# Designs tried in a protein design chat: VH-VL binders against q8ixk2r445to577. Part 1

All scores and structures are predictions.

Target 1, 133 residues: q8ixk2r445to577
Amino acid sequence: FFGMLQNKGLTDYCFDYNPPDENQIVGHQVILYLCHGMGQNQFFEYTSQKEIRYNTHQPEGCIAVEAGMDTLIMHLCEETAPENQKFILQEDGSLFHEQSKKCVQAARKESSDSFVPLLRDCTNSDHQKWFFK
Unless a header shows other numbers, all headers, positions and changes below count from the first letter of the chain; Kabat numbers aren't used for antibody chains.
ipSAE, averaged over its two directions, is called F for ESMFold2-Fast, E for ESMFold2 and O for OpenDDE. V2 adds 0.75 times the mean of E and O to 0.25 times the DockQ between the complexes of E and O.
Where letters were taken out, [cut] stands.

## First folded at step 1 (VH-VL)

Design ab4
Fold by OpenDDE, second read of step 2:
Structure ab4 (fold): chain C 133 residues (1-133), chain A 120 residues (1-120), chain B 107 residues (1-107)
Amino acid sequence: as target 1 above (133 residues)
Amino acid sequence: EVTLKESGPALVKPTQTLTLTCTFSGFSLSTYGMGVGWIRQPPGKALEWLANIYWNDDKYYNPSLKNRLTISKDTSKNQVVLTMTNMDPVDTATYYCARTRYGDYYFDYWGQGTMVTVSS
Amino acid sequence: DIQMTQSPSSLSASVGDRVTITCRASQDISNYLAWYQQKPGKAPKLLIYAASTLQSGVPSRFSGSGSGTDYTLTISSLQPEDFATYYCQQYYSYPYTFGGGTKVEIK
């Protein structure tokens, strides 16, 4: 699967990554933004290694969850996907992080117009449902 | 088991400052993402959100009352304190503290509430 | 601020009845909507969050639905302990606001 990764509950919002430096694409947080289908910022790939890969830049980035955190951070992809970069996009649309055993949920930052994907306990919420478009 | 309990004066005079304390157990404000909020309810009326505080000491206030509200926490005591200045009879209400979480700004556990009457 | 309008303000029903309460937001709140139950002299109790997710321990006769600006709380078969006032709350943006409430009374 590849393309825009869109949330079901937060209508018209997609995974978005826009690093400040095009030459340093790792270490920043993945956010949610209105789906626009333009440029490279909203193109992701779900790979056979269970990675969510940001492959519009070289070297390629893979979404990871750092220890003790609930945010999605861009890391470099590795030959063998590390445990903290493995996700399962399930049939019901839930995006399950294997290591934390939590699901990715669309959430709004307080006092901000910004939304972000966060790890939360898995529920039947549409905010935890995702699909490629 | 998660519990919260409000404490403070039942009676406040106009123009005075109200100080309420929320003491909780079953969770900690040292836990990432955890928050505590205050909500009030005038007799026979609807609920009004006042303020939230989170584990990282981020604070948010209802803009309509922001200049009158101060929220703080003592993590070691499992306490959150709300102060409200220049109290008026219109501020008479039951005041609740409740648990919330960053990104999920609903309230899953509530204190029993404390009735505060503003009167001369 | 986002205004939350509940309807009806009150209703009378009998045990076993299907009860429906609606909440309309002044703008799209993208399912960031919670429902609470409050009994006299008691604090509100969370029933539903994310518009349709049932809080742990809440009976399955409670359900939430809706999208955009319009949301509904349904009690499939009213029980004696369900007579109370119900409130919706949006948490799409602060200030977080509540509906005016719906009192469910015994017929």
Scores: ipSAE 0.886, ipTM 0.952, lowest interface PAE 0.6, mean pLDDT 96

Design ob8
Fold by OpenDDE, look of step 4:
Structure ob8 (fold): chain C 133 residues (1-133), chain A 122 residues (1-122), chain B 112 residues (1-112)
Amino acid sequence: as target 1 above (133 residues)
Amino acid sequence: EVQLVQSGAEVKKPGSSVKVSCKASGGTFSRYAISWVRQAPGQGLEWMGVIIPILGIANYAQKFQGRVTITADESTSTAYMELSSLRSEDTAVYYCARTPYDSSGKYYFDLWGQGTLVTVSS
Amino acid sequence: NFMLTQPHSVSESPGKTVTISCTRSSGSIASNYVQWYQQRPGSAPTTVIYEDNQRPSGVPDRFSGSIDSSSNSASLTISGLKTEDEADYYCQSYDSSNYHVVFGGGTKLTVL
């Protein structure tokens, strides 16, 4: 699966990543933004290694969750996907992070009008449902 | 100075195809999309589609779906727009436009080609 | 889907201020940035405003953009009108519902 990763509950919002330097793509937080499909910032791929890859020039980035955190951060992809980069996109649309045993939820960023994907306890909320478009 | 330089004017018969090129001179397609916009004589601007060269992914206006193909060659920094099954109503000046992507996730057209006149007549 | 509606034409004398409106038919005008393009006769369009109210380098500060949520419209304002400002002006935004770039119909500005 590839393309825009769109949230069901937060209508018209997609995964979005825009690093300050295109040559240094790691270390920043993945956010949610209105789906527009006119830039590489919203192009992601779900791989057979259970990675969510950010499509860019080499080296490729993969979404990871750091220990003790609930935010999605861009790391470099590795030949063998590390445990903190493994996600399961389930048939019901839930995006499950294997290591934390939590689900990715569209949420409002604290003290902001912006939105971000965060790890939360898994529920049946549409804000935890995702699909590629 | 970065410029978008388009191919020259075309005269086509109905039913034929035309392919217009757009080369970025002195620049790169990195972090940019390339859009195609046309303008019939005496009419307004009409968006046709866009390509993200780095990904090779193109989106098209519904009106032109199935009849337009937008491609790009990063090695030559050139985008292409091919329109098939031409009709008289396709007579227009066709523009390419560079589309920056800012830190907030927004975009706009910041650089325009000089335009390519395509005339469709029997 | 939405459309952007502009007046067909506006006229004003040199030195005066003119405003060109761009009204969005549905959805919030503030949902996506509005851009403005100037097109002089026989020339390609050039960008005069992007991201609602930002001016590209080289565009004089006589040009300004604004958003009015109450009327669901964007406006291009040109103060100290000059003869060289005579042109067609187009607003542009983006429709996230169908992934389309949307242009207004254009406004012909005549400097009297």
Scores: ipSAE 0.021, ipTM 0.626, lowest interface PAE 7.1, mean pLDDT 91

Design oc1
Fold by OpenDDE, look of step 4:
Structure oc1 (fold): chain C 133 residues (1-133), chain A 121 residues (1-121), chain B 112 residues (1-112)
Amino acid sequence: as target 1 above (133 residues)
Amino acid sequence: EVQLVQSGAEVKKPGSSVKVSCKASGGTFSSYTISWVRQAPGQGLEWMGVIIPYFGKANYAQKFQGRVTITADESTSTAYMELSSLRSEDTAVYYCARDYGSGSYYEFDYWGQGTLVTVSS
Amino acid sequence: NFMLTQPHSVSESPGKTVTISCTRSSGSIARNYVQWYQQRPGSAPTTVIYEDNQRPSGVPDRFSGSIDSSSNSASLTISGLKTEDEADYYCQSYDSSTHYVVFGGGTKLTVL
């Protein structure tokens, strides 16, 4: 699966990554932005290794969750996907993070009108459902 | 410093085609989108379309669909805009523009110098 | 889809403050960022405001941008108006429904 990763509940919002330095793609937070499909920033791939890859740069980036955090941060992909980079995109649309045993939810960023994907306890909320478009 | 350098002025007959080039330097060509915007004499800015060079994907304004083709060559960091079936109303300065890429989208921080295309019989 | 509407022209004396409006015809103005471009005669446009209210390097703080959700409009404000500010100004945003870049009609600013 590849393309825009769109949220069901937060209609018309997609995973978005835009590092401040085009030559340094790791270490920054993945956000949500209106789906536009006309840029590299919203192009992701779900791999057989259960990675969410950002393929716009070389080396490739993979979404990770750092210890004790609930935000999605870009790391470098590895030959063997580390545990903190493994996600299960389930049939019901939920995106499950294996290591934390939490689900990715579209949420409002604190003190902001912007939105971000955050790890939360798994629910049946449409804000925790995602699909590639 | 990023620069967009466009091809020179064109004089065309009605019914013909024109292809304008936009060469980017000083940055990573594949990391950004390139839009084409035209401006008829004494008129405002009109968006024509955009391309993502990395993917070769283009989107066009409805007004120009079927008549405009935007392409990109990553090896030369050059974007192209071809407009066919030219008419007098297509007389304009054509600009290429690169998006800013600061977490927002379709912010044009760098512009080409413009290419005048004159369509006359 | 939507349009962005600007006044055709505005004028003011040097040292004064001028505001140029940009009204979105449908959808919320706050859904997508608004940019402002300055264009002097015979030149390509240059960015004076991006992301509603951010100034690029080199743009004086006399230039500011704002969003008014109640009127569904964006505004470019130029304080301490100078003769060199005389130019055409364009607002620009993105239409998520059509995936189009949308420009306003442009405003000619004359410094009296």
Scores: ipSAE 0.013, ipTM 0.639, lowest interface PAE 9.2, mean pLDDT 90

Design ra7
Fold by OpenDDE, second read of step 2:
Structure ra7 (fold): chain C 133 residues (1-133), chain A 121 residues (1-121), chain B 111 residues (1-111)
Amino acid sequence: as target 1 above (133 residues)
Amino acid sequence: QVQLVQSGAEVKKPGASVKVSCKASGYTFTSYWMNWVRQAPGQGLEWIGVIHPSDSETWLDQKFKDRVTITVDKSTSTAYMELSSLRSEDTAVYYCTREGKYYGSYAMDYWGQGTLVTVSS
Amino acid sequence: EIVLTQSPATLSLSPGERATLSCRASQSVSYYGDSYMNWFQQKPGQPPKLLIHDASNRATGVPSRFSGSGSGTDFTLTISSLEPEDFAVYFCQQSYSTPYTFGGGTKVEIK
């Protein structure tokens, strides 16, 4: 699967990554932004290694969850996907992080009108349902 | 204005299939989710499924997962709902409904006139 | 699925009276201050008509006598003063989670 990764519950919002330096793409947080399909900021790939890959730039980035965190941070992809970069996009639309045993949820960023994907306990909320578009 | 015009009433025998159409106009067809809802005579409303016309992403109620197919024809701005292996309990008025967009949410703001499907031996 | 229970099943009132309809969800349908509960009006031979979305927002063209309130699991539709055209069946519907679900409806009938 590849393309825009869109949330069902949060109307017209997609995964978005826009590093401040295109030559240093790791270490920043993935956010949610209105789906626009323009440029490369919203193009992701779900791989056979269960990675969510940002491959519009070299070296390729993979979404990871750092220890003790609930945010999605861009790391470099590795030959063998580390455990903190493995996600399962399930049939019901839930995006499950294997290591944390939590689901990716569209959430409001504190003290802002912005949204971010966060790890939360898995629920039946449509805000935890995702699809590629 | 937004309009949803559905196909005419159907009479089917048990075991047969029915395909109901819903032609949309007055808005960008590929930008809004389209739901299917049915209502048995004198009964409440039952959600069947939803499709996004841009890419045909579809979610169905588990009750209908094996019998319902929802599709769209973008060229004619028409949504379809096909129900197979019809039973008498499938006798109902079937509605297509558009989900309007609101900040962070959806709402079924426009409805077709409904299509009566009668299943009888 | 989220089960919605409406009460009463039937409400008999006269024109000019206040109508209060209840919808209770089996689990919370609220998220970040928003409540994903909608209300519909349906008259015989017609499709449902959207009245209220997101618990308290009137849809376009809906008279001010209609109001919605509530959060979490308990929601209310209020008609401040019933008009003759308001006698109909009213359904609540949650859009918090697929599958979407409807309440059983409340029939508002003339006394």
Scores: ipSAE 0.752, ipTM 0.914, lowest interface PAE 0.7, mean pLDDT 94

Design rd8
Fold by OpenDDE, look of step 4:
Formats: C-alpha cells, sequence, structure tokens
Structure rd8 (fold): chain C 133 residues (1-133), chain A 121 residues (1-121), chain B 111 residues (1-111)
C-alpha cells in the first residue's frame, strides 16, 4: 500500500512530513495536514516489513516511536526493521504499533488548531482508522 | 528534580580541542534530546547542535559540522560536545539544554549552568 | 537560515509599566496552524530561562503577567506589569527550521 495515508474520523487529514532540513530528514514528528497530494510530503508506503516508509528521499525514512514517547518520529529505515518501526495495518483500518501495543490515533495538539497522530489505547474510534488513498 | 551539571571552565590555545560534558539527572536521559548552545561575552545565543541520546543521531549547524562532535554516554547519562581547531572567536559560555516535546515542536526547558571556554594565545 | 530581528534593542521602563517586545522572522515560522517560536529570559551570570513556547504557551511556573502572541513572521512578548525581577534580557528563538536560531535580544532595563 502506498500514497496518502488518510484518517477516517478526522476527515480529509493525512499523514504529513516536512522536515526542517532537506538534508537531515530524520528526527522530527509526523503530523496531520489536509490531504492535498502536492509534493512528496504526504507520500507514504506500508511495506512487507511492516514499516511506514517516507519514500521521497534517499536514504529513506521510516516512522518510529521512541522510547517513552507517544509521537511518531521519522528515523532512517534499516535493512531489518527495528521493533519500534513495526506497525500492523489491519483490515478494519486500525494501525497497531507492535512494540507499544497501542494504536495510532488522530489527535489535536494542545493549545493548537493543528493535529498529529499519537499512540493511544486501541478503540473502535474512527479516529484510529486509516486508509491509503 | 531535573538537573544538568556541566564540566568546569576551560582555557585553551588556538588550534587545540575542548570537550565539555553535561551530566543529566532527575529524568530518563534517553527520552529527550540534548542541545548545545553557546554565548560569546556580551553577545547573543547561538545554537550548535542536538543529539538524540537514545539513537545517537545528531544534527549540527552547518557552521560547526567540520569542528563539532556531539556524543552521549547512556550509562552515565552524560552528553559531550567537542570542539576542535579552536579560535579566539570560540571564546564563549557553552550550555547544554534539554529538549521537551510539545506537539511537533521541541523547546529547551532545562539548561546547564554553562561552561566558559576561553581561547587565547 | 531564518533570521530573527528583535526590537527594540533596549527598552527602558519603570516597575508597573507594560512591556511589549517584538520578534520578526525573515520567513514564516508557522506551519499547519502551529507557530514554532519560543521566548527566553536571561539574567547576568545565568543561563536562559524558558518563558513561552510555541508562540503562546507559558512554561511551568511562569507568572501570568507574561504572555506571547503572533503567527507567521511577527511575534510579541508582553509583560503586562513589570516587576523588579523582570528587568533582564529577552530572546526569541525559532524551532521550525534548522539551524535553530535566536534573536539578538531585547534588554529591558529600569528607567
Amino acid sequence: as target 1 above (133 residues)
Amino acid sequence: QVQLVQSGAEVKKPGASVKVSCKASGYTFTDYYMNWVRQAPGQGLEWIGVINPYSGDTWLDQKFKDRVTITVDKSTSTAYMELSSLRSEDTAVYYCAKSHYYGSSRYFDVWGQGTLVTVSS
Amino acid sequence: EIVLTQSPATLSLSPGERATLSCRASQSVSRSGYSYMNWFQQKPGQPPKLLIHDASNRATGVPSRFSGSGSGTDFTLTISSLEPEDFAVYFCQQSKEYPLTFGGGTKVEIK
């Protein structure tokens, strides 16, 4: 699966990544933004290694969850996907992070009008449902 | 209580190297990025770089890429900043500063006390 | 890099007066409705202290007389009524783009 990764509950919002430095594409948080399909900042790929790859630059980035964190951060992809980069995109649209045993949920940032994907306890909320468009 | 304790003042000659340490306590060292910032006497603040103590990944200002190395020792919860080929204009107080997550931003919530590095002939 | 220009360079006021500090960025530091601007207070011989993060959020323990506002390229730090301990240097700092950069600072001094 590849393309825009869109949330079901938070209508018209997609995974979005725009690093502050084009030459240093890792270490920053993945956000949610209106789905527009412009450029490469909304292009992601779900791989057979259970990675969510940001397939726009070389070397490629893979979404990871750092220790003690609930945010999705871009790391470099590795030949063998590390445990903190493994996700299960289930048939019902839920995106499950294997290491944390939590699900990815579209959420509003505190004191902000913007949104981010966060790890939360798994529920049947449409805000935890995702699909590639 | 979260604290960052830095190494003592250094006096170096031009061309030498200096390595400043920053020992963290009161929190999980690997959960937060560590930044380095310097301030020349009577001047403003200048960001040098940042390290992810968990992964060891670093990001540096282009100005310092050839002279600065940032490292960590996870076993001692200590971050290091090494600056080589020292020049007189490197004379400054060097700070380590812990990052904190807020949304998609990282801000510096705790600072070390600073380390004065003096470069003179 | 994003250049931050603070004005005025020096602000002379009396206790009880309102202080308004400006920080202008050479390009927008906002993205997706989020503004990556922080403010710090620094006193002589001390490291900077975080006051405001992400344009308008007071850091823990910061008095309510401090407030931040703005978006895009123009940001303001306001001290509604100056206390004696508020006379210091204030720096803005952007975290939207590498390299991270600071403004030149505004010195708030007693008149």
Scores: ipSAE 0.008, ipTM 0.617, lowest interface PAE 9.7, mean pLDDT 91

Design tb11
Fold by OpenDDE, look of step 4:
Structure tb11 (fold): chain C 133 residues (1-133), chain A 123 residues (1-123), chain B 107 residues (1-107)
Amino acid sequence: as target 1 above (133 residues)
Amino acid sequence: QVQLVESGGTLVQPGGSLRLSCAASGFTFSTYYMTWVRQAPGKGLEWVANIKYDGSEKYYVDSVRGRFTISRDNAKNSLFLQMNSLRPEDTAVYFCAKAPRGYSYGLYYFDSWGQGTLVTVSS
Amino acid sequence: QSVLTQPPSVSVAPGKTARITCGGDNIGYKSVHWYQQKPGQAPILVVYYDSDRPSGIPERFSGSNSGNTATLTISRVEAGDEADYYCQVWDSYSDHVFGGGTKVTVL
């Protein structure tokens, strides 16, 4: 699966990554932004290694969750996907992070009008449903 | 109507083995996570094990890992708990419980329970 | 490792409101579920996801969760509400965790 990763509950919002430097693509937080399909900021791929890759740049980036965190951060992809980069995208749209045993939920960023994907307890909320478009 | 009926609970000696069964009806069994929860006499509830709808994933409480095995037969709408190397502290009523509709990963809460079956481990 | 703390007992007069607390570190960021269990019976889900109520459960049962405490509230308590109540969460390290249970006595 590849393309825009869009949220069902927070309509018209997609995964978005815009690193300040194209030569330094890791270490920043993945956010949610209005789906526009323009450029490279909203193109992701779900791989057979259970990675969510930001592969429009080289080297390729993979979404990871750091220890003790609930945010999605871009790391470099590895030959063997590390545990903190493994996600399961189910047919029902749920996006499960294997290591934390939590689901990715569209949420409002604290003290902001922006939105971000955060790890939360899994629910049936459409805010935890995602699909590639 | 959802029904869960546990069976197999009996008196066994320490070190013995026992297999519990749970017969499910009233729902599409093969599409739900299932779980075992136990309750020692006069004590609280303790989660024991979970199993994914297709049996591909199994989870256990630490105290039973390596001794207990959760399994299911979707064709027979049945859940099982194979209990080996039983200890006195395993003495409890064992409940079969069902995950809610729409859950894809594990059991986050339990919307239906059986009446339980008593396992007594004693010399 | 994760521990949910409940008071061992709560006493309430008929028609009054009972509040059962469930304490845990940052429990407000978790989803808390509540079960009612009467003697010799199986547990029954009465509240899930902090405040949602299953079909068939009276509106007298409500839940809240913030900070380090989740609360099950039973308004207009009836004799039939006398039971043990358990809170439960999902923990990434310990999987399912139950509180110790609270015995609610209707005076």
Scores: ipSAE 0.000, ipTM 0.609, lowest interface PAE 11.5, mean pLDDT 90

Design tc5
Fold by OpenDDE, second read of step 2:
Structure tc5 (fold): chain C 133 residues (1-133), chain A 121 residues (1-121), chain B 107 residues (1-107)
Amino acid sequence: as target 1 above (133 residues)
Amino acid sequence: QVQLVESGGTLVQPGGSLRLSCAASGFTFSNYWMTWVRQAPGKGLEWVANINQDGSKKYYVDSVRGRFTISRDNAKNSLFLQMNSLRPEDTAVYFCARVGATYYKYGMDVWGQGTLVTVSS
Amino acid sequence: QSVLTQPPSVSVAPGKTARITCGGDNIGSKYVHWYQQKPGQAPILVVYDDTDRPSGIPERFSGSNSGNTATLTISRVEAGDEADYYCQVWDSSTYHVFGGGTKVTVL
């Protein structure tokens, strides 16, 4: 699967990654933004290694969850996907993080009008449903 | 020395055609979305068209759709705007700009000096 | 679809602070960019992503965005700051939307 990763509950919002420096593409948080497919910022790939890859530049970036965190952060992809980079995109649209055993949920950022994907306990909420478009 | 330089603007009659060019230098042209923005005399900025890195996606403001065609030649670091069926209301300075889609939230971080297109009988 | 509203003009004395507003429905949910344009010149990006400054832009230029209003603030205004200023967002219909522009006059 590849393309824009769109949320079902938060209508018209997609995964979005826009690093501030072309030479520093890792270490920043993945956000949600209106779906538009501009550039590579909203292009992601779900791989056979259960990675969510951001394929803009080499080396490639893969979404990771750092220990103790609930945010999605861009790391470098590795030959063998590390445990903190493994996600299961399930048939029902839920995006499950294997290591934390939590689901990715579209959420409003505190004290902000912006939105971000966050790890939360898995529910049947459409805000935890995702699909490639 | 990142730079954009427009050319091709001139006087044309209504219904005429014109092709604008934009030469890019100082950056990897093929990595960026490019855009045309125009400004009528004494008026504000108006977006005209966008094109993605390889030209597979193109977007236009409604008023020019079907008349204008945006294109690019990455081998020549060039952006183009083919304007057909020109109208007096198309009279404007036309700017090419780089869309900072990778590094900004879709703002325009590099602009050319602009080229004047005048449509008049 | 989106409409951004700016005041036509703002006057400010040298050394004082100018504030330029950009109104739009739920504009706080979008990233706002600001451009400076002087007569006969191309626009220059002075603030992007609501609050950030490109390299080379003085710290006197700052931005904020919340609710239905984005604001460009120019502190310690200088004569050279006299220009037209435009706000801009990315629209959901995959195009750029500009405000009508604000003429800043330094008295």
Scores: ipSAE 0.316, ipTM 0.826, lowest interface PAE 2.0, mean pLDDT 93

Design td1
Fold by OpenDDE, look of step 4:
Structure td1 (fold): chain C 133 residues (1-133), chain A 121 residues (1-121), chain B 107 residues (1-107)
Amino acid sequence: as target 1 above (133 residues)
Amino acid sequence: QVQLVESGGTLVQPGGSLRLSCAASGFTFDSYWMTWVRQAPGKGLEWVANIKPDGSYTYYVDSVRGRFTISRDNAKNSLFLQMNSLRPEDTAVYFCARDSYYYGSGTFDYWGQGTLVTVSS
Amino acid sequence: QSVLTQPPSVSVAPGKTARITCGGDNIGRKSVHWYQQKPGQAPILVVYKDSNRPSGIPERFSGSNSGNTATLTISRVEAGDEADYYCQVWDSSSDYVFGGGTKVTVL
């Protein structure tokens, strides 16, 4: 699967990544932004290695969850996907992070009008449902 | 150059067991996902199983789950497929293939010549 | 549960263009890979991620993917292109899936 990764509950919002430096793509947080389908900021791929890859420049970035965190951070992809980069996109649209046993949920960023994907306990909420568009 | 060489294919009776081997060379074997793909005579390709570089994860097609076991010995650059409770429908050429990171996950960029497994009474 | 549907055969005259389709529900949202297999030989990756060519594969081989159909296009077909061609995807529910294969005959 590839394209825009859109949330069902938070209508018209997609995974978005826009690093400040085009030559340094890792270390920043993935956010949610209105789906616009322009540019590369919203182009992601779900791979057979259970990675969510940010397809832009080489080297490619893969979404990871750092220890003790609930945010999605861009790391470099590896030939062997590390455990903190493995997700299961289930048939019901839930995006399950294997290591934390949490689900990715669209949420409002604290003290902000912006939105971000966060790890939360798995529920049947549409805010935890995702699909590629 | 990358090379994959399968061996172990032979004639077995239904209910029998067989172990296939794949010898890899020409690349860092322990860095790649490896897979088995089979092809029944005159039929198409069917993915059978694959294994993570460190062997911690294995995946199987439903029809072989519980009967087949994929494993690897990275020290010997070897991939294995233990096949138990064999059925006539398991008759096929079994290919060893490398899952390419370079060409993207899910691509098989190098294949062995295959080894024929025949299950018949 | 994904199923990839290919025509059983395609015939083409030398120098002409062969098009091999691979049908699947919303296949355009997946990365499709193509393999060439000649009799008694192992498959060879000829197109990856819909439209990319591995090193050593002639420019005559191209691919596209949109909607419910992926297509492998072989332009200026040569006798040596006669082979079986398989499309392939990865699916979260069915893992690695191959199409049924298409036999390309060069007339």
Scores: ipSAE 0.022, ipTM 0.675, lowest interface PAE 5.8, mean pLDDT 91

Design x4
Fold by OpenDDE, look of step 4:
Structure x4 (fold): chain C 133 residues (1-133), chain A 127 residues (1-127), chain B 107 residues (1-107)
Amino acid sequence: as target 1 above (133 residues)
Amino acid sequence: EVTLKESGPALVKPTQTLTLTCTFSGFSLSTSGVGVGWIRQPPGKALEWLANIYWDDDKYYNPSLKNRLTISKDTSKNQVVLTMTNMDPVDTATYYCAHRGYYDILTGYYKSPFDYWGQGTMVTVSS
Amino acid sequence: DIQMTQSPSSLSASVGDRVTITCRASQSISSYLAWYQQKPGKAPKLLIYAASSLQSGVPSRFSGSGSGTDYTLTISSLQPEDFATYYCQQSYSTPLTFGGGTKVEIK
């Protein structure tokens, strides 16, 4: 699966990554932004290694969750996907992070009127449902 | 039309817990981006933000009062409840609940001012 | 916490006057600034958000400007119904904080 990763509950919002430096794409937080499909900022790929890959840039980035965190941070992809980069996109649309055993939820950031994907306890909320478009 | 109304006791004794309910209409806390906040205002003084709760049950508290505040929602009843423990005379104020979170029709961007307010309810803490 | 400092705390003006109220944040708030009007015994009313976006139904004599840490609310020609207390509020980060208010009184 590839393309825009859109949230069901938070209508018209997609995964978005725009690193400040195009030559250094890692270390920043993935956010949610209105789906526009322009540029590379909203193009992601779900791989057979269970990665959510940001592959419009080289080197390729993979979404990771750092220890003790609930935010999605861009790391470099590795030959063998590390545990903190493994997600399961389930049939019901839930995006499950294997290591934390939590689900990715579209959430509001209580600053700058923005939204971000966060790890939360898995529920049946549409805000935890995602699909590629 | 969006409306909010605060309800609760007008008088609370020191050390007691205040429970306020915000009942609203014209919007739903099942709608993405929607939140409800509580703001208070002592007589003749400035406004102070207390807490926010959002559609996804995400909660935010004023750190200065966090240990005393609990905010919750009942989406089916269109209600938000704020509890504040260990009330003190200094907590005497008008307490407001307010709507926040909307998408600007012109720009499509999300914005979150307190755009609709309840009339407020005066709470006096006194022996 | 971000402190919001309003000035002046009060002012006296006449109908028709140009009124300017300033709000300074202790750090940049990137235009996440709202202005509210409050009349005695009433709840605050949103006037402006995002520093300069006028709320629907608010008279055009109200305007907001500013960036970074410094913001201004301007009433181009004060009307009788404009005598009130005005508050700025930042929504850049929690805790959300309000200014101390500016009371606009009749001269």
Scores: ipSAE 0.500, ipTM 0.852, lowest interface PAE 1.1, mean pLDDT 95

